# Ledger of designs, part 63: VHH binders against p49116

Target 1, 238 residues: p49116
Amino acid sequence: EGPLLSDTHVTFKLTMPSPMPEYLNVHYICESASRLLFLSMHWARSIPAFQALGQDCNTSLVRACWNELFTLGLAQCAQVMSLSTILAAIVNHLQNSIQEDKLSGDRIKQVMEHIWKLQEFCNSMAKLDIDGYEYAYLKAIVLFSPDHPGLTSTSQIEKFQEKAQMELQDYVQKTYSEDTYRLARILVRLPALRLMSSNITEELFFTGLIGNVSIDSIIPYILKMETAEYNGQITGAS

## First folded at step 20 (VHH)

Design X3
Fold by OpenDDE, look of step 20:
Structure X3 (fold): chain B 238 residues (1-238), chain A 119 residues (1-119)
Amino acid sequence: as target 1 above (238 residues)
Amino acid sequence: QLQLVESGGGLVQAGGSLRLSCTASGNDYAMAWFRQGPGKEREFVASISRSSSYTYYADSVKGRFTISRDNAKNTLYLQMNSLKSEDTAVYYCAADQFGRWRSPNYDYWGKGTRVTVSS
């Protein structure tokens, strides 16, 4: 059997909305996030192993791990997105909500901690200088996680995850042979993804665009959407 | 398409120092220096990761050369000290689009800048 990932799965290029506004408004942030989400879903779709699981199973996988994939995407695309600026803008918008007394003190704390976790994670990944190949494998490991409730074909999913891990191991050993602990250093970052709330991520990045609709509910549609169709929709909405 | 432009080459006496620069049209790349001496194959000199957290040097230049970068200026540097006649070469800037500072194949290359070390 061939490799889980090929060179075509390494490219992960996010195109930002244009033009960038002088003030990062909610619409710009949501559109940027939506593009990243779409890119992440499209990436998953491009993996033959993902396709082999069938529509129901792969939909369930994405529902379970979309926040982790999205977060990895944020880290990977942090520079092109100007993520620090986006997060600062989100905090500013949140402050308006605080002034309007729309959020409880506890909720404010939760949201701020989440933003901190996101920033910290992305900074840590940047300091590690995770490359495109490593990101691809990490995303695959996250995608093919068998430990989510309600999944079918868990044995097959586990097999794919193991394959991703092995390929990552081989890649790191080959590419960074002088750093014997790099693999461990990279993998130890994955647990941080599970500490992040998908609900808070959704609220921060997507509420302005999808309203009361959940990311979970639209994932099946995203997975069926063609790139051309998506591009048409986002350009028309601008 | 990333554009790379080297500068800072010239004539220098053995034991002297020289600082090369490479201006890039972007900064989201792992960067490296290569060189090609007269009648020789192109060889690796040094590389640096995107955040500068990692650097790597050829044994022939270790302890004498220092690679660094300023991402705010989109500029890569090579500080060359204790230069030897063997360091005479055209020096090239290279970039890896996937961020591999140990890249097997760099995607973008500059046109090079000539360094001549006289005895």
Scores: ipSAE 0.870, ipTM 0.941, lowest interface PAE 0.5, mean pLDDT 93
Fold by ESMFold2, fold request of step 21:
Structure X3 (fold): chain B 238 residues (1-238), chain A 119 residues (1-119)
Amino acid sequence: as target 1 above (238 residues)
Amino acid sequence: QLQLVESGGGLVQAGGSLRLSCTASGNDYAMAWFRQGPGKEREFVASISRSSSYTYYADSVKGRFTISRDNAKNTLYLQMNSLKSEDTAVYYCAADQFGRWRSPNYDYWGKGTRVTVSS
């Protein structure tokens, strides 16, 4: 009956692996990305509206939107992650793979286009100076998307999304009252998230996961973890 | 914990100029200047977003003061021109941890730097 999000859902602090290696490598990139993924899942699971949907619906929602949440997390944490440096290192690796004839030119063009779209998205969000409250509501809007195939309870999901949209609108109008177009500028950035490929995200950021499991297959396990386990995964404690 | 240290205050004659600096221990914040004149409440002066894309000014300083930042140096600036005696105040640097350049409450504050404008 109350607000969709509380102030505890606005805090989103990513801790990077330490120390940063002299040369970026797959293990550092994968550990950093894993921490962001677990931080994002912990955030989603803590929302009362998400909890109210039940486990089957929760799992289906996160399977459908995890890449969009992850991409918003990349944009929000781009500075602390040194994301531009990570992407530059990946680009250099891909160019070397062409010269060594390891991948087809068509596949590399697809991956490079995705990297460009990701960088453009993150840059556009930075230029808008999206704040922590706005990010929290944008993440809620993508989490409670009713139009993914295979979802149940789509009417309830749609109601939660509408509530997130209303709360974002109220927040922007109260906080940035002199800018009548800010809400529209923010919302028109969201369609770019649907163009992001989960398969390419896995290739770019999660190639160091043990075994050949996809993020999609481990989501039910991640969502069932105890809070202490999440904190261990987010900070890298063992 | 973000540390904020103001500098550049001093005595200046009316009509003169002064530039304040605020050195921060980080740059991932929206930043602002506030001031407190003798016997008055602390009041907003100007604010700037993380990227500098957005600025906002109190009506009393608009056109005379310019807020800016250099994120490579973790430094916030306030250029004050056409100073008036009512600009006499302790000036404070402030930061919002959520990146709100129109924040209702700032989370981190400096100790202030004193500006005195004489006639």
Scores: ipSAE 0.748, ipTM 0.896, lowest interface PAE 0.8, mean pLDDT 88
Fold by OpenDDE, last read:
Structure X3 (fold): chain B 238 residues (1-238), chain A 119 residues (1-119)
Amino acid sequence: as target 1 above (238 residues)
Amino acid sequence: QLQLVESGGGLVQAGGSLRLSCTASGNDYAMAWFRQGPGKEREFVASISRSSSYTYYADSVKGRFTISRDNAKNTLYLQMNSLKSEDTAVYYCAADQFGRWRSPNYDYWGKGTRVTVSS
């Protein structure tokens, strides 16, 4: 069997909506997030091993890990997204809900902590200077996690995860041979992803676009979306 | 397509100092300096990660050269101290699009700036 990932899976280029508005409105934020989500899902879809799992398993897998993939995507694309600015804008938009007493104090705290965790995670990844290859493998590791409830073909998923881990290890060892502990430093960041609420992420980034439609419900659609259609969204949007 | 433009080269006496700059059209890259001396092959000098958290130097320049960057200015620097005649070369700026500061193959290259160290 060949490698889990190839060089084609390393490229992860997010195109932001254009033009950028003077004020980062909810629509811009949601559109940006949507593009990242689409990119992440299509990235997953581009992996032969992922395809081999079948549509049902793929859907279940992505449903289980989309938040983690999305968060890794945020980290990876933080610069092009101006993520700090987006997060600040999100906070500002939340002020409306706060002022209208739509959120409990506890919920406000929870949401703010989530935003903080997102920022912190992305900052930590930036400080580690995670490269595109490492991100690709990390995403693969996250994607092929067999420990989510309700998954089928868990043995195969585990196999793919192991393969991703091994390839990452080999890559890091080869590329950063002088840094013996780099792999560990990278992998130790993954638990932070599991501590992030998918519901809050969805609320923060996607409420303006999908309304009452959940990310969970649109994932099958995204996964079935043609590349041309996706590209059309990138080039024709805004 | 990333554009890289080196500057700061010139004539300097041995023991002197020189600071090179490389202006990039973007800053989301790991960057490096290379040099090619007369009759020599291009060789690695130094590299720096996107956030500057990591730097790497060739043994021949360790302790004498410092690579740094200002992402706000999209500029890469190479501070060269205690220059030697052996440092005479055309210095090139390079960038890796994947953020590898230990890149096996840099994607973008400048045209170079000449540094001449006289005895």
Scores: ipSAE 0.886, ipTM 0.949, lowest interface PAE 0.4, mean pLDDT 93
Fold by OpenDDE, fold request of step 21:
Structure X3 (fold): chain B 238 residues (1-238), chain A 119 residues (1-119)
Amino acid sequence: as target 1 above (238 residues)
Amino acid sequence: QLQLVESGGGLVQAGGSLRLSCTASGNDYAMAWFRQGPGKEREFVASISRSSSYTYYADSVKGRFTISRDNAKNTLYLQMNSLKSEDTAVYYCAADQFGRWRSPNYDYWGKGTRVTVSS
């Protein structure tokens, strides 16, 4: 068996809806988020090790880690997405809901804290200047996490995660040999992902598009989506 | 495709200073300076990460050259102080698409700007 990831897995290019409106409406935010979600899941699907786990297992994995993958994607694509602008728009929309007394004080606090954590995480990743290879390996480590409940083939998943970690270590040591603690500095950011609420992320980025449909419920369909179909959606929206 | 255009080269006396600029068509790249002297191979000079959090210098220029960037202007700079005759070269701007400021292989290159240091 060869390496877990190849050079083909390093490229992660998000195409934003065009044109960007003067005012970022809910639809634009949801569309942008959906494209990132699809890209992230199709990235996972492109990994041979992921395919080897079978449909049931890989679906379960993605269900367990989609929020973390999505968040890493936000960090990686923050510039092209104008993430700060998107988050500001989300806050503005939230303010409207607050004025209409649609949310409890506790919920407002929770949502605002989540937005803050998200922004902080992305800023921290930008400050670390995480490169495309490092992102790919970090996503793989997150994807092949054996510590989620209800997973099958946990031994195999653990092996894949270890392989991702080793490849990352080798890459960092080779590429950034002068920075002895870079690997640790990067890995220590991963716990922040586990503190992110998938429910809040879903509400902030996807409520306007999917309505009452959960990300959990659509994951199997996204994973089965043909690449041509996905590309067609991107080109059609341009 | 990223476009890189170097400027600021010229004739300068030994001990003098010169500032090079590289204008890029984008700013989502790790950037670097290289140089090629007469009869020599192209060599690494300095590199800088996307956010400027990290810089790296060749030993031959450390303490004399400073790499910096202005992302708002999509411009890379190389401040060269205490110039020596051995610094005479064509200086090239380069970019890595994956954001590697220690890139083994830069993807985009400028056409270069000539720096001549006279005795």
Scores: ipSAE 0.886, ipTM 0.949, lowest interface PAE 0.4, mean pLDDT 93
Fold by ESMFold2, look of step 20:
Structure X3 (fold): chain B 238 residues (1-238), chain A 119 residues (1-119)
Amino acid sequence: as target 1 above (238 residues)
Amino acid sequence: QLQLVESGGGLVQAGGSLRLSCTASGNDYAMAWFRQGPGKEREFVASISRSSSYTYYADSVKGRFTISRDNAKNTLYLQMNSLKSEDTAVYYCAADQFGRWRSPNYDYWGKGTRVTVSS
């Protein structure tokens, strides 16, 4: 009843820590990633269908999909974040760790392969020129995924996902009517998100903030935050 | 707020060429050219996606005009060849904040640059 998303859910404005340092460091990368994470969680929380599922279901959904939402956020904000520069800095750091024998060879290969998959995903999204409306619907599709183990209310979640798919279809057909295959090209990008490891994402982007605690474990607290606290975390104001 | 400044307009003889430029204060936008001829409504000319992967042209300019961009320089271009008197207009640069190269409403506009095609 009524649209799943409205125009208020399309705005997704990431504010970077300022000024950008001459040489990127772990603190800048972690602050930038944290702002994106909180922006993504705030976005999810603002959706009426998400609110209707209840707090326990909300927590379960976000725990299951936060890395996919974060990865879509990386792709959407890649230019303002200078993501290619951030990933290059991370690769240089990893190569120094190899020289100092700080990580196992197998782990380094896993992390490097993940970085390459992430860059390839972001490049493919940029080549398709996914717009802000399309990103909003794609994020809704991954948020309302009924396929994750342990979810309750999977019938209702599936209904919301189908509604997000329908609204994306209507939007693409109206806006890009000359391009019959655009919807299919967009949807084919989504399976790549399941290749992204939340553990490796934490290592790449969140080492300085998390310490011993996973993003998965802090999700319930993030979802309960007041709007003023969210805005402070998104902008770094407090 | 995005700043858009057009340049490159002028007087040119029919059959000639001009290249318009639009300098922007950023490049994370889908961009377009519009024009308004004497006594006419503003009309779409061409648009280009953020990455340049997609372009779209009005039928009246297809094959004669080429839209392009250089994101390193934050500059949008319109190469206009085989100019006709009907191409006489003020040309405007426009940008869509959500990255739609088929945008129903552009958010930012330049002040325009005049192109006059004489026969």
Scores: ipSAE 0.728, ipTM 0.880, lowest interface PAE 0.8, mean pLDDT 88

Design X3
Fold by OpenDDE, last read:
Structure X3 (fold): chain B 238 residues (1-238), chain A 119 residues (1-119)
Amino acid sequence: as target 1 above (238 residues)
Amino acid sequence: QLQLVESGGGLVQAGGSLRLSCTASGNDYAMAWFRQGPGKEREFVASISRSSSYTYYADSVKGRFTISRDNAKNTLYLQMNSLKSEDTAVYYCAADQFGRWRSPNYDYWGKGTRVTVSS
């Protein structure tokens, strides 16, 4: 039994839609987000341990953690995505809805808080200077979380998570030996991911592209999709 | 591929100061300075994380050199004070694609800029 992750799992390169418009429209945002989502899920399926869990368990895991995985992806790809600009654009689009009185005050607050949390999380990760290896392990840790309801093979999932944690620990100790508390500082960021609403994330990033189709409903299809096919719209999935 | 171009090298008297710059074609990298003196192996000088939150220095330059960066300008700096003859070297800029400011293996390298410290 080898390591959970290899160097092939560290590379996480998002290709943005081209050209980037001066004004970020809903389509651009949705397409960008979709590419990240597909990349994240295909990253997951590239892990041998993930494959070993079987299709049903894999689907359940991804359904449980896609928002966390996506959010980590946002943080990791924040620069290439110009995430701050995307979020600002989302806010601007939201303002239009607000002006049209399409949202309740409470909903507006929820959405704005969510955007704030996303930005804060990504900023905090940037400030921590999380590297590609650390991101890979963090993604693995959230992917192989056994504490989601309805999961099968929880013992095996837990084993994989532990392996990810151990490998991260070893990596951090080896790479950043002078920073004794590096691991702890990284891990304490994970709870923030679970404070974020998957529904709001879906609404902010995917509504313009997937229509009334839920991320949960298309996850099985994404996982079966060829890697080269993620450069497309999610609306084609049923 | 990331391109790195060092500048600012030259002749300086012992005890003097010099500021090196490295212009990068991107800014999403952990950066570092290395140097290679005459007849010596390339050695680590200093590194800095992407956000500048973390810096690391070789013992030989601690207290004298300061690494910094301006991400808006895609530029890495090395402020060298209290220069010694032993600091004479070609100074190289390096970058780690994974953002490791303690990288075991930097991926991109500049061509270097020569610093000569005269006695």
Scores: ipSAE 0.885, ipTM 0.949, lowest interface PAE 0.4, mean pLDDT 93
Fold by ESMFold2, last read:
Structure X3 (fold): chain B 238 residues (1-238), chain A 119 residues (1-119)
Amino acid sequence: as target 1 above (238 residues)
Amino acid sequence: QLQLVESGGGLVQAGGSLRLSCTASGNDYAMAWFRQGPGKEREFVASISRSSSYTYYADSVKGRFTISRDNAKNTLYLQMNSLKSEDTAVYYCAADQFGRWRSPNYDYWGKGTRVTVSS
């Protein structure tokens, strides 16, 4: 009965595609986002508790929460990704689309509101200076959410979530003992993740995927991906 | 590989002030100052979070030292006021790759800058 997460689950190093383009483009954004998604799925797959749930339960769980994990990943990696630059470029593009009547006004408003919510979430996480250990536990709490519709084994998932919560509490109290309220300040940020739309995330970050596939449809394949193939996706190695 | 270079050390009279700087090759780290006095073990002085929202100080320097950073310049500062002879030490800049300003083990270290407080 070891800990839910070990120190090996804290490392979360995102490698950007190279070379950096002089001009921001959809291809670079999609490759960067794909690397973050694959890194997030590799992270989830590496957790013994996740492995213990079995393949069908694992797939269902990740389908339910991938956007929340991805959004936490965006917040954690916002500086290395230059996320604020990416979002600013998307906003400018959307403003031009309004002027040219290329997209419906309602859809553009929905997308801009989502971008604003994403920026606010990432800013709030940065202001709290969430560290790598705290991010790992927050991602585990989000991953092991028993309240998504259609899940089986919800009692076991709930037990893993409680364990992640306990380990986060122990970590925060040990590491930041001078701040009695830090745990509460961190946890109240999590409900905002449920406001993030997976459909809009796909439009913002994954429009460059080849073929007409959704992230939901590729999750089983990402989770089954062999380690060598997965490392090739993250690093771009042959 | 993060590079850390301290500067601003020197000789100062007791009761005086100095400002130390640490130039870094990046700013996505929680950072800290440590010091090692003559014949003493290296000890924690102060730390600051990635965004500067949080700071922490050793009891021996609270109220006298102020840690700060300028992320646009990748520079960490330590403003040292009301200096005492006990503050004589080599001061080291350190960084934590996981963003912990209360890190039990910092990953990157500078070579240090010497501060001598005379009386």
Scores: ipSAE 0.760, ipTM 0.901, lowest interface PAE 0.7, mean pLDDT 87
Fold by OpenDDE, last read:
Structure X3 (fold): chain B 238 residues (1-238), chain A 119 residues (1-119)
Amino acid sequence: as target 1 above (238 residues)
Amino acid sequence: QLQLVESGGGLVQAGGSLRLSCTASGNDYAMAWFRQGPGKEREFVASISRSSSYTYYADSVKGRFTISRDNAKNTLYLQMNSLKSEDTAVYYCAADQFGRWRSPNYDYWGKGTRVTVSS
């Protein structure tokens, strides 16, 4: 059979909202995050193997891994997003909430730890200088993870994940032949994604636009949107 | 589209040193230096990753040349020491859009800067 990914799946270009405000408010952060989320979903949808799984399975997969895909997207787009600035702005907004006694001590700790883990992950990826091809394969490996509870067609999902892993291995071997352990160094970063809470990510990046609607609930609608509609961000139920 | 502009070329005596610069219109690229001597094909010199964590050199320049970059200034450098007559060439800056510091095909190229090493 043909490869899981083609060159068309390597390009991952995020367009930021314009103009950039002097002060990064919640709206700007949410808009930026939404664009990344949509781009990530569009990317997944562009993979033939993903389409072959069917609508129900596709929805279940994305629901299970959207946080990981989003996080990989943040790492990949960290420069164009000015991610450090966005995270700093988020922290500033949280500090205001803390001063107003809106959060418990435990919750503050959880949120701050999450932000720290996110920043550290992105920094680690930057230090590894992960390229566009490697990101594409990593995203595919994450997307086609068969170990999430409640999934159907797990044998097919596993097969696709194996293909992604094999293609990544071949790519790294031919491109970075002098770095024997590069593949291992890249893959050992994946467990960090599972340590991140999707609920906290959702609260930090999406609360301003989605309101009381969850990412989980809007995923089916995003996946059904026309390609031209991905620039039109949803603020609620479709 | 990324623009690359090389500078720093000139005449230098054998055994001397020279530092080349390449100014880029962006910094989210893996970068490399190439050179083309008289009557020769363009050849790889050195490459560097986005974060500078990784560098790679042609055997002919290992131990003599150092590639580096300043992302804040969007500038790539090539420090050339212990120059030889065979180092005479037009030096080109190149960039890979996918961040591959071992790129099989660089997407953007500068116009080059001439380095002449006299015996």
Scores: ipSAE 0.887, ipTM 0.949, lowest interface PAE 0.4, mean pLDDT 93
Fold by OpenDDE, fold request of step 21:
Structure X3 (fold): chain B 238 residues (1-238), chain A 119 residues (1-119)
Amino acid sequence: as target 1 above (238 residues)
Amino acid sequence: QLQLVESGGGLVQAGGSLRLSCTASGNDYAMAWFRQGPGKEREFVASISRSSSYTYYADSVKGRFTISRDNAKNTLYLQMNSLKSEDTAVYYCAADQFGRWRSPNYDYWGKGTRVTVSS
């Protein structure tokens, strides 16, 4: 069997909406996030092993891990997204909601902590200077996680995850041979992803575009989205 | 496509110092310096990660050269101290699009700047 990932899976280029507004409004944030989400899911779709799991399993798998994939995507694309600026804008928008008494104190705390966790995670990844290959493998590891309840084909999923891990290990050993502990250093960042609330992520990044529609409900449609439609989203004017 | 432009080369006496610069059209890359001396193959000099957290040096320049970068200015630097005649070369700036500071294959290259060390 060939490798789980090829060089084509290493490329992960996010195109931001243009033009960038003077003030990052909810629409811009949601559009940017949507593009990242689409890119992440279509990346997964492009993996032969993922395709081999079948449509139902694929949908379930993405439903289980989309938040982790998205978060890794945020980290990977933090520079091009100006993520810090986006997060600051989100905070500002939340302040408006706070002033309008739309959120409870506890909810505000949860949301702010989530934003903090996102920022810290991305900062930590930046400090580690995670490269495109490492990101690809990390995404594969979180994608092919057998840890989620209700999944079918768990043996295959586990196999693919192991393959991703092995390939990552080989890559790191080959590329960064002077840093014996790099692999471990990278892998220990993954638990942070499990602390991220998908609900809060959805609220922060997607509420403006999908309204009352959940990410969970649109995942099958995104996975079935035609390339032309996707490209339209990438090249379209916001 | 990333554009790289080296500068700062020139004539310097042995034992002297020189600082090279490489201006990039972007900053989301792992960067490196290479050099090619007369009649020699191009060789690795130093590399630096995106955040500057990691640097690597060829053994021949360790302790004498320092690679650094200013991401706000999209500029890569090579501080060369205690220069030797053997350091005479055209110095090239290179970038890896995947952020590999130990890249097996850099994607973008500058045109180079000439450094001549006189004895």
Scores: ipSAE 0.887, ipTM 0.949, lowest interface PAE 0.4, mean pLDDT 93
Fold by ESMFold2, fold request of step 21:
Structure X3 (fold): chain B 238 residues (1-238), chain A 119 residues (1-119)
Amino acid sequence: as target 1 above (238 residues)
Amino acid sequence: QLQLVESGGGLVQAGGSLRLSCTASGNDYAMAWFRQGPGKEREFVASISRSSSYTYYADSVKGRFTISRDNAKNTLYLQMNSLKSEDTAVYYCAADQFGRWRSPNYDYWGKGTRVTVSS
């Protein structure tokens, strides 16, 4: 096996539902987020190292890290998605729900704190001007996390993560040789991903899913999809 | 397909200043200026990251040229001060789709704008 990622794994092109509605609504937000989720899962599944781990390990791994991958995707695609506009619309909706006494004060604090953390993370990644290659390696590092409970093949997962770290290091040193601290600045952003709640991400972005089914429970089905089916979900053509 | 249109080229006396601009159809790119002098190969001049947090300059222009951008206007600038005759070239705007301001290869190019520096 050669490099963990090739140039084909760097392309990460999100297309938004068209036309963008004059007012943001739950359906537009959920469709946009669903496209990003399917793009992220398709990306993960295309990696030979991921394929080599086997179906049960793949499912367990993605269940453990999907929110981190999704959050990296939000940061990478924040401009294309108009993420700031989406988050502002969500904040406005939450404020209206407070005035109409529809949510508890504790839940509102949790959700607003999460929105602030997400905004801060995306802003920090934008200030660093993380490039598409760096995002691909960062996503690989979070994908191949060996420390999640219940995983099999953890030694192989750890080797893949170390490979992703090495490839990121080599890339940064070659590409941005004038900045000896760039790798360290990038890597210190990763702990913020652990602050993101899967539960709140689902509430913010996936409220339109049918059947009251969590993302965690549908991951096995997403990973089994045929390529044509993925492309339909990524572009919204069902 | 990103479209890049340079402007602001012209004739200027040595020691003078000139400001080039490049209007883009989007701003989600790392961008750069290149130039091609008479009988020379195209060479790197300066680059800037998507957010403007990072810039990089060729040694031949460092301290004299300043790259900047206005993302609200989708416009890239090159402020050229203390111009020399060797700065005479066609100047090209370029963009990297992966956001690398130290890109080994740029994906999109403008048609160029001519700068002539006279004695």
Scores: ipSAE 0.759, ipTM 0.900, lowest interface PAE 0.8, mean pLDDT 88

